# Designs tried in a protein design chat: VH-VL binders against G-type lectin S-receptor-like serine/threonine-protein kinase SD3-1 (SD31). Part 21

Target 1, 127 residues: G-type lectin S-receptor-like serine/threonine-protein kinase SD3-1 (SD31), of Arabidopsis thaliana (Mouse-ear cress) (p93756r25to151)
Amino acid sequence: EIQLGSKLVVGENTLWVSNNGDFALGFFNPPGLLNRFSIGIWFNSNSIPYDQRKVVWVAGAGVVVSDNSSYFELTRNGELVLFDSLLGVPVWNSKTNRFSVSSALLRDDGNLVLLKDREEIVWQSFG
Below, E stands for the ipSAE of ESMFold2; O stands for the ipSAE of OpenDDE; V2 stands for 0.75 times the mean of E and O plus 0.25 times the DockQ between their complexes.

## First folded at step 11 (VH-VL; framework fv_gevokizumab)

Design zd2 (from zc4 with heavy chain S31T W104F F105W; at its last look DockQ between E and O 0.76; V2 from the best seeds 0.00; counts 0 for: pae E 4.5 > 2)
Fold by ESMFold2, look of step 11:
Structure zd2 (fold): chain C 127 residues (1-127), chain A 124 residues (1-124), chain B 107 residues (1-107)
Amino acid sequence: as target 1 above (127 residues)
Amino acid sequence: QVQLQESGPGLVKPSQTLSLTCSFSGFSLSTRGYYVGWIRQPSGKGLEWLAHIYYSGYTSYNPSLKSRLTISKDTSKNQVSLKITSVTAADTAVYFCARVRYDFWRGYTAMDVWGQGTLVTVSS
Amino acid sequence: DIQMTQSTSSLSASVGDRVTITCRASQSISNYLSWYQQKPGKAVKLLIYDASNLETGVPSRFSGSGSGTDYTLTISSLQQEDFATYFCQQYDNYPLTFGQGTKLEIK
């Protein structure tokens, strides 16, 4: 379970994973782009190289950030935010600041959900 | 140890197709981690990137030359090939192949190992 | 296209000198810059990657610095084997582009 304030940063080789380990969310360098990065969800298997894993969801339908310490954060006000640190702007957010989000969960079916009171889904990636 | 070696025809007539081969050892394009690219240098001039290819088959080309370039790989032979169609005297240069490290988390980095280069002259 | 400019095409120096070679990009390249050494008849050699990282096996007298659009290669105490041509290259965006080169000559 992903707590408010949790952050992934380009180049830090960290992932959010589902409970059973079957899915991961993290930064990746999309094929055909030089040094630009997206945030996505993929089926997580140690037998498949990261660059061959099938991405099943991408934030903002493939919006990218530069490497300059760009990040993806579940903010303390309950938004998922993809921030481009070179440009100094968010490039995508979940628009959930008024939804009383308490946490996020990457479910074992690969759906990223934002939860109220750790139980009620108020936003989901498959929506 | 990592080594790359270019081979080519030496002399090509105008309007023909130039074919180059990069043979390498100490790594392969059957596994992730590297691109192989082509760079050229006309006599007394700067370096010009032409194309590169990843182990997965992803390719990128210099857009100023893209309609004339084809890069391909033969993973079983540890070879990468470049073809340049419709050559002119402007294509006379030393041609280099080079390896590039790729890190999934960090992305593309610099060209870390180069071949010695092979001269190709377009004349007649 | 990102233009890479090395304003000095030739530079004369003596063994033991501190030498600085500069490279300017036409736009910010986020430290995606490498430095290469080229000698006639030899393979091109990578010296510095990501603007400031010394490649394995390169002598510590070489260093790189800079950010944004302005980058520098420094040789702290020039040796006889360092007389060569030096190129910068950006890999922030396609097409990959090189500076024109700076030839370092003994005199």
Scores: ipSAE 0.101, ipTM 0.715, lowest interface PAE 4.5, mean pLDDT 88
Fold by OpenDDE, look of step 11:
Structure zd2 (fold): chain C 127 residues (1-127), chain A 124 residues (1-124), chain B 107 residues (1-107)
Amino acid sequence: as target 1 above (127 residues)
Amino acid sequence: QVQLQESGPGLVKPSQTLSLTCSFSGFSLSTRGYYVGWIRQPSGKGLEWLAHIYYSGYTSYNPSLKSRLTISKDTSKNQVSLKITSVTAADTAVYFCARVRYDFWRGYTAMDVWGQGTLVTVSS
Amino acid sequence: DIQMTQSTSSLSASVGDRVTITCRASQSISNYLSWYQQKPGKAVKLLIYDASNLETGVPSRFSGSGSGTDYTLTISSLQQEDFATYFCQQYDNYPLTFGQGTKLEIK
């Protein structure tokens, strides 16, 4: 379970991982792009190098950020926000501040869900 | 030990197509996150990046030359090839191939190993 | 395109000298800057990457610094084998671009 206020930062080797370990969410450099980074979910197989693992979801349909200060956050207001530090603006937002989000969970099927009262799904990446 | 070596025709006539080959060892484009790219240097001048290719087949080209450049790989032979069409005297240079380190978390890192280069002269 | 400028095309120095070579980008390149050494008849050698990281196997007398648009390569005590041409290269944005080079010659 991912707590409100949790943050991933570009360049850090930190991930949000599903309970069974089969899926991970984090920043990555998409192949073919020069030092630009996306936030996404991929199948987490130890037999496959990171840059060859199948990406199953990307926030903002390919939105990228540009430097090491950029971050992806589950805000205190219950929104997933991708922030580009170079531009100084959020470049993607789940727009879920009205749903009383209490936490997030990367499910074992690779679906990232935002939860109300730690139970009700109010947003999901597969939706 | 990682090594790269360029091979080319040495001499090419104007308007012809220049074909270059980079043969490498000590790494593979099939299993590791590397780029292999081409850089050239006219005599007494600076370096100019031309193109590079990633293990997945993604390519990038210098926009100023893109219409004339084609980069490709033969993974089974550990070779990367570059073709330059419609050459002129301005394409006379030493041509280098180089390996680029790639990191999943940090992206493009550096051209960490270079070939010795091969001279190509465009002359009638 | 991002222009990389090495304002000093050549400089003379003696063994034991402290040498600095500067590189300026036309826009901020966020420390995506490498330094290379080139000697005639030899493969180009990577010295510094990400502005300040010393490449493995490179002598500690080499160092890199800078941020934003301005970067510096420093050789703390010049050795005979260090006489060569040095290039900076940005990898912040395509196309990749190099400085024009600084030739370090023996005084």
Scores: ipSAE 0.653, ipTM 0.895, lowest interface PAE 0.9, mean pLDDT 94
ESMFold2 (binder alone), look of step 11: mean pLDDT 90; pTM 0.930

Design zd3 (from zc4 with heavy chain S31T Y108W; at its last look DockQ between E and O 0.57; V2 from the best seeds 0.00; counts 0 for: pae E 3.4 > 2)
Fold by ESMFold2, look of step 11:
Structure zd3 (fold): chain C 127 residues (1-127), chain A 124 residues (1-124), chain B 107 residues (1-107)
Amino acid sequence: as target 1 above (127 residues)
Amino acid sequence: QVQLQESGPGLVKPSQTLSLTCSFSGFSLSTRGYYVGWIRQPSGKGLEWLAHIYYSGYTSYNPSLKSRLTISKDTSKNQVSLKITSVTAADTAVYFCARVRYDWFRGWTAMDVWGQGTLVTVSS
Amino acid sequence: DIQMTQSTSSLSASVGDRVTITCRASQSISNYLSWYQQKPGKAVKLLIYDASNLETGVPSRFSGSGSGTDYTLTISSLQQEDFATYFCQQYDNYPLTFGQGTKLEIK
């Protein structure tokens, strides 16, 4: 379970992983781009190289950031924010600051959800 | 340790296809981590990137030359090949192959290891 | 395409001099810039990547700096072995492009 304030940073090779390990969310460099990075969800199999694992969801439908400490954060006010540190601006957010989000969860079916009271789904990646 | 070596025909006639081979050791294109690419340098001039290939088969080409270029690999032989069709005197150059580090999370680094180069002359 | 320009094609200097070689990109390249050394009859060598990071095994007299569109390679105390041509290269976007080179000639 992903707590408020958690973040992923480009280049740190850190991931948010579902409880059973089947799905991962993290930054990746899309094959056709030089040093531009997206945040995505993919099926997490150790037998398949990362760049051949199929990405099933990408934040912002292909929005990218530069490799300069850019990050993806579940903010304390309950938003998922993709921030480009070189430009100094967010490039995508979930628009959930008014939903009383308490945490996020990458579910075992690959759906990233934002929860109120650790129970009620108020946003989801596949919706 | 890590080594790349170019081989080519030395002399090619105009309008023919130029074929180059990069043989390498100390790393592999059987798993992730590296691209191998081709760069050329006409005598007394700057370097020009031509193409590169990833172990997965993903390729990128210099768009100014893309219609004439084909890059391919033979993973079992640790070789990468480049073909340039319809050559002219303008294709006379020293041809280099080079390794590029790539990481799914960190992206590209520069071309960290180069071969010594092979001269190809296009002349009748 | 991102054009890389090295305004000086050749530069003469003496052993012990501080030498600066410049490179300008036609647009911002986010520090995705490398410097290479080419000596006659030898393989091209990577000196600097990400604008300022010294490649392992490269002497510390080499350094890189710059941001945005303007980048600099500095040799703090020139040695005879530094006679070579120096190229910048960007890897911010395709196609990968090089500067035309600066030939460093030792007086």
Scores: ipSAE 0.278, ipTM 0.745, lowest interface PAE 3.4, mean pLDDT 88
Fold by OpenDDE, look of step 11:
Structure zd3 (fold): chain C 127 residues (1-127), chain A 124 residues (1-124), chain B 107 residues (1-107)
Amino acid sequence: as target 1 above (127 residues)
Amino acid sequence: QVQLQESGPGLVKPSQTLSLTCSFSGFSLSTRGYYVGWIRQPSGKGLEWLAHIYYSGYTSYNPSLKSRLTISKDTSKNQVSLKITSVTAADTAVYFCARVRYDWFRGWTAMDVWGQGTLVTVSS
Amino acid sequence: DIQMTQSTSSLSASVGDRVTITCRASQSISNYLSWYQQKPGKAVKLLIYDASNLETGVPSRFSGSGSGTDYTLTISSLQQEDFATYFCQQYDNYPLTFGQGTKLEIK
């Protein structure tokens, strides 16, 4: 379970991983771009190189950020925010601040969900 | 050991199409996140990046030459090809192919292995 | 396009000398800078990547430094085999661009 205030930062190679380990969420470099990164979910298999792992979801439908300490955060207000540090602005937001989000979870099926009261799904990446 | 080797016609007439082939060994574009690109160098001058091709088939070209360049790969043969159309004397150069390291988390990182280059002269 | 400038096209030095080669970008390239060594008849050799990371197998006498627009390649004690042409290259943005090169010659 992902707690409010949790953050992923470009270049730190940290991931949010599903309980069964089959899916991971993190920053990655889309092919054909230099120094630009997306935040997404992919199949997490040790038998497949990272660049060949299937990406199943990308925040913002192709939105990219620079690597200048850009980050992806589950804010204290319960929003997923992708922030471009070079631009100094958020470039993607789940817009879930009014849903009383208490935590997030990357499910074993690859679906990232935002939860109210740690049970009710109020937002999901597959939706 | 990783090796790349360029092959070309040596001599091309103006307005013709220049075809180059990069044959490589010690790695595969299908199994690792390496890319292959082309760079050229006129005699006594600096290096000029031309194009490279990604594992996914994505290609990048130097905008100043994009209309004349086509890069392609044959993964089964461990070859990357470059075509340059409508050549002129300005295209006379040593042409290099190079391997590009790719990191999933950091992207494009370096041209870590180069071929020795092949000279192509454009002359009537 | 990002222009890479090596203001010194040729440099003379002796074995044992400390040598510095500079490279300037027309805009910040965020340490996405590599240094290469070129000798006649041989494949270009990667020396430094990401401005300061020494490529595996490269002698420790080579080092890279810099930030923003200004970068430096340093050879702490020049060896006979180091006489060559050195190029910087940015990979911050397409198109990839190289400096003009600095030829290091024996004095």
Scores: ipSAE 0.606, ipTM 0.872, lowest interface PAE 1.0, mean pLDDT 94
ESMFold2 (binder alone), look of step 11: mean pLDDT 91; pTM 0.936

Design zd4 (from zc4 with heavy chain S31T H52Y; at its last look DockQ between E and O 0.60; V2 from the best seeds 0.00; counts 0 for: pae E 2.4 > 2)
Fold by ESMFold2, look of step 11:
Structure zd4 (fold): chain C 127 residues (1-127), chain A 124 residues (1-124), chain B 107 residues (1-107)
Amino acid sequence: as target 1 above (127 residues)
Amino acid sequence: QVQLQESGPGLVKPSQTLSLTCSFSGFSLSTRGYYVGWIRQPSGKGLEWLAYIYYSGYTSYNPSLKSRLTISKDTSKNQVSLKITSVTAADTAVYFCARVRYDWFRGYTAMDVWGQGTLVTVSS
Amino acid sequence: DIQMTQSTSSLSASVGDRVTITCRASQSISNYLSWYQQKPGKAVKLLIYDASNLETGVPSRFSGSGSGTDYTLTISSLQQEDFATYFCQQYDNYPLTFGQGTKLEIK
């Protein structure tokens, strides 16, 4: 379970992983771009090279960041935010600051959900 | 020890197709981690990136030349080839191949190992 | 396209000198910049990557610095084997582009 304040940073090889390990969420370099990065969810199999794993969801329909200090954060007010550190602005957010989000979970079906009271789904990646 | 070596025709007539081969050792394009690409340097001029190829078969081309370029690989022979169609005198250059470190999470870095280059002259 | 400019095409120096070679990008490149050494009859050699990281096996007299659009390669005490052409290259975005080179010649 992903706590408020958790973040992923471009280039740090850190991932949010489902409980059974089948799905991962992290930064990747989309095909056709040089040093640009998106946040996405993919099936997490150690038998498939990372760069050939199927990406099943991408934040903001493929919005990219351009700097190795850019990050994806579950903020303390309950928003998922993709921040481009070179531009100094967020490029995408979940718009959930008024939903009383307490945590996030990457489910074993690959759906990223934001939870109220650690139980109620108030936002989801596949919705 | 990582090595790359270019081979080519030396002399090509205008309007024909230029074919180049990069043979390499000490690494392979059977698994992730590296691109191999082509760079050229006309006499007394700067360097120009042409194309990259990844182990997966993914390719990237310089958009100014994309319509005339084809990069391909033969993984079993540790070779990467470049074809340039419809050549003119402007294609006269030393042609280099080079290796690039790549990671899906961190992207591209520098061209860490180069071949010595091969001169190609386009002349009637 | 990102243009890379090396302000000097030729630089004369003596063994033991400190030399600095500059490179300017037409836009910020987020430190995605490398420096290369080119000598006649020898393979091109990577010296510095990510603006300031010394490639393994490169002598410590070489260093890189800069950020944004302005980058430098420094040789702290020039050696006989350092007379060569030096060029920068950006890999922030496609197409990959190079500076035109700075030839370092003996005075």
Scores: ipSAE 0.470, ipTM 0.812, lowest interface PAE 2.4, mean pLDDT 89
Fold by OpenDDE, look of step 11:
Structure zd4 (fold): chain C 127 residues (1-127), chain A 124 residues (1-124), chain B 107 residues (1-107)
Amino acid sequence: as target 1 above (127 residues)
Amino acid sequence: QVQLQESGPGLVKPSQTLSLTCSFSGFSLSTRGYYVGWIRQPSGKGLEWLAYIYYSGYTSYNPSLKSRLTISKDTSKNQVSLKITSVTAADTAVYFCARVRYDWFRGYTAMDVWGQGTLVTVSS
Amino acid sequence: DIQMTQSTSSLSASVGDRVTITCRASQSISNYLSWYQQKPGKAVKLLIYDASNLETGVPSRFSGSGSGTDYTLTISSLQQEDFATYFCQQYDNYPLTFGQGTKLEIK
C-alpha cells in the first residue's frame, strides 16, 4: 500500500511494486526521447529486459517530463501528480482531491487504484 | 568481446544511393539494452551523427539529412544498414557504426563501442 | 541544434604534462556530455560519460568535470599513447552533436 506523501523521483530508479511482484510503477525513458521520462506501469518479469517489458499504462497518455528532479507524488490531498521541475508546473493530475483518498495500491493485475478509507476504489488507472 | 564493423562500396557516383552495413558481435539488439547508430566524419573535420535504430524499430535521424536517410536492422544477422540517397561530394566521409548503451531509467548513456569506420568517396 | 565548441583545435604537450581540453555547449546540457578519443586507423574510444564518469578500462589519469555549458577533460600525466584527437559530444537533445575536436600533439 502506498501512503499519502509518497514520491517517485526521476533518476532514483525507485518503483512502486505490486504485492506479487508482477507489476511495477515508475519512471522510464520512452525510446527515441533523450532525457525525457514518462511515469507508467509495466509487467515486471526478471526474464525480460526492462526496455522490452510491456508498458500497460502511462499517466497522461504519453506525457513526459525532464530529468531535472521531476517527480510523481501521491499528495497528502489524495492526488496523483506528475510534476515537471524544468517547467515548474504539474503536467498531469488524477484530479481526486475531493474523493477523500487515504492511500494507493498497485494491484496484482497491474491496476493502480486510489482508495477511500483504505477500501473503496475512487479512482483507477484502468478506468 | 563486442565488435562492430562497417562495410560499404568505397566509391559511389553522384545522385546514386549509398548503402552501408554494420555487422556486430558480442551483443544482440533483441536481448540487451543496446542500440546501433551511424556517425560520419569528413576528412579533417568533426563527427556528425546520422541515425539510430531502437529495439522497437523506432528510428531517429539527423534532421538535416532525414529525407535522404533510411536505417534498418536485421536482428537475425546482427546487422544494421544505412541508405543515403542522392549523394553528393559532401557525403564523402568515413562512416562509423557504434553501439549505444541504453538504460530504461536513464535513457541514452553513451556510444561505448565503435567500428573502425569505412571510407566512402563520392566522385564521378 | 546544440552547438558544441572546442575552442582549441590543436594542442602541443610533452609526456608527463597535465593537459586540459575544454568544451562549451551553446546551451545547458545538464551533464549529458561524453568525451571520446580518436586515433588514426583505430576505433573511436569512449573515455568519459555523463560529464565525469570514467568508462570501464580507461586509465585513471583521465577525468571529466564541468556543468551547465562548460566542460573539461583532464589528463593528469600525459602518456605517449595519449597523443590523439579528443571530441566532446552532447546527448541532451537531438540531434546529437559533437565538438570539432582537439588534436593533442607531441611537443
Scores: ipSAE 0.705, ipTM 0.889, lowest interface PAE 0.8, mean pLDDT 94
ESMFold2 (binder alone), look of step 11: mean pLDDT 91; pTM 0.934

Design zd5 (from zb5 with heavy chain S31T S58I; at its last look DockQ between E and O 0.56; V2 from the best seeds 0.00; counts 0 for: pae O 6.4 > 2)
Fold by OpenDDE, look of step 11:
Structure zd5 (fold): chain C 127 residues (1-127), chain A 124 residues (1-124), chain B 107 residues (1-107)
Amino acid sequence: as target 1 above (127 residues)
Amino acid sequence: QVQLQESGPGLVKPSQTLSLTCSFSGFSLSTRGYYVGWIRQPSGKGLEWLAHIYYSGITSYNPSLKSRLTISKDTSKNQVSLKITSVTAADTAVYFCARVRYDWFRGYTAMDVWGQGTLVTVSS
Amino acid sequence: DIQMTQSTSSLSASVGDRVTITCRASQSISNYLSWYQQKPGKAVKLLIYDASNLETGVPSRFSGSGSGTDYTLTISSLQQEDFATYFCQQYDNYPLTFGQGTKLEIK
């Protein structure tokens, strides 16, 4: 379970991983783009190298950031925010600040969900 | 130990095609994490990036020369080749090949190992 | 294209000196900057990557700093083997581009 205030930063090899380990969420460099990074979910198979793993979801449908200080955060207000540090602005957000989000969870089926009261799904990546 | 070595014709006539080969050891382009690229340096001048190729076959070219450049790889031979068509005196330079580190999370980074270079002179 | 400018083409110094070489990009390159050392007849050597990371095997007297458009390579105490030409290179955007180089000569 992902706590409010949790953050992933470009260039850091940190991931949010489903309980069964089958899916991971994190920054990656899309092929063909020089040092531009997306935040996405991929099938996390130990037998498949990272750059060959199938991406099943990308925040903002291909939105990229270019600064190595950019980050993806579950804010204290319960929003997922992709922030471009170079531009100094958020470039994508889940717009869930009114849903009383208490936590996030990357499900074992690869669906990222935002939860109210740790139980009710108020947002999901597959939706 | 990682090593790269350039080989070329030494002398090429104007309008001809220049063919260069980079032979490397200590790593393989079947292994993820590397590009192999070409850089050139005219005498007394700075370095100019030409092209690179990734283990997956993805290529990138300097736009100023793209129409004349072709980069390819032979993984089985641990070789990367560069062709430059319609050469002129402006293509006279020392040509280097180099390995570039790449990471899924960090992207394109540094040219960490270079060959010693091979001089190519374009002259009639 | 991103232009990389090393305003000092040649610099004279003595062994033991503190030496600073500057590199300026025509636009912000987000610390995607490397420094290289070139000596005649030898392979170009990577010194610094990502603006401030020291490459493995490079002496600790070398350091890199900077942000945005302005970057510096510093040699804290120059050694005899450090007399060479130094290049900066950006990898923020294609095409990859290099500075013109700074030749460090013996005073």
Scores: ipSAE 0.785, ipTM 0.917, lowest interface PAE 0.7, mean pLDDT 95
Fold by ESMFold2, look of step 12:
Structure zd5 (fold): chain C 127 residues (1-127), chain A 124 residues (1-124), chain B 107 residues (1-107)
Amino acid sequence: as target 1 above (127 residues)
Amino acid sequence: QVQLQESGPGLVKPSQTLSLTCSFSGFSLSTRGYYVGWIRQPSGKGLEWLAHIYYSGITSYNPSLKSRLTISKDTSKNQVSLKITSVTAADTAVYFCARVRYDWFRGYTAMDVWGQGTLVTVSS
Amino acid sequence: DIQMTQSTSSLSASVGDRVTITCRASQSISNYLSWYQQKPGKAVKLLIYDASNLETGVPSRFSGSGSGTDYTLTISSLQQEDFATYFCQQYDNYPLTFGQGTKLEIK
């Protein structure tokens, strides 16, 4: 379970992983772009190179940030925020600050969900 | 062992189309993992990147030459081709192809293997 | 376009010397920089990628450093085989661009 205040940073190569390990969420370079990174969810198999794993979702329909310590954060007010540190602005957010989010979960079906009271889904990546 | 070899016409007349082929072995463009690109060097001068292509067919071109360039691949033949239209004496150069490793988390990681180059001379 | 400048076009040095070659970008390139070695009639050889990472099989006397706009290639003890032309190249943004080269000559 992903707690409020958790974040991923371009270049740190850290991931949010589903409980059974089948899915991962993190930054990746979309092919054909230089110094541009998307946040996405992909099928996670240790036997398959990252370049052959299937991407099932990308934030903001593929919005990108530059490698200037840009980050993806579940903020204290319950929003998922993709922040471009070069531009100094968020480039995408989940718009969930009104929803009383307590945590997030990357589910074993690859759906990233935001939870109220650790139970109620109030936002989801596949919705 | 990874190898790339360029082949081209040697001589070409002004205004014609220059066609180049990069044949490679020891790797494939059938799945993600590599780019193949073209670079040229006029005699005694610096290197100029022209274009590259990814396994998926995604291409990028030097904008100073973009209207004249076409890069393509034939994955089954392990070949990448470049066409340059309307050539002039300024296109006389040694032409290289090169491989680039793609990293999922970082992207482009430099041109790690080059061919020996092929000289193309544009003259009447 | 990001312009890459190698202000020195040639250097004279002797075997055993420490040599530093510089490269300046017209804007910050976030360490997306490589160094290449070229000898006449030979394929270009990658030495350093990501500003400071030594390519496999390249001798440890080669090193790269720098950040932002200013980058250096250092050869700590020059060998006979190191007399060549050296190019930097950025891959932070399209078009990919090279420095004009620094020729390292025997003194």
Scores: ipSAE 0.710, ipTM 0.852, lowest interface PAE 0.7, mean pLDDT 90
ESMFold2, look of step 11: ipSAE 0.558; ipTM 0.801
ESMFold2 (binder alone), look of step 11: mean pLDDT 91; pTM 0.934
ESMFold2 (binder alone), look of step 12: mean pLDDT 90; pTM 0.933
OpenDDE, look of step 12: ipSAE 0.019; ipTM 0.658

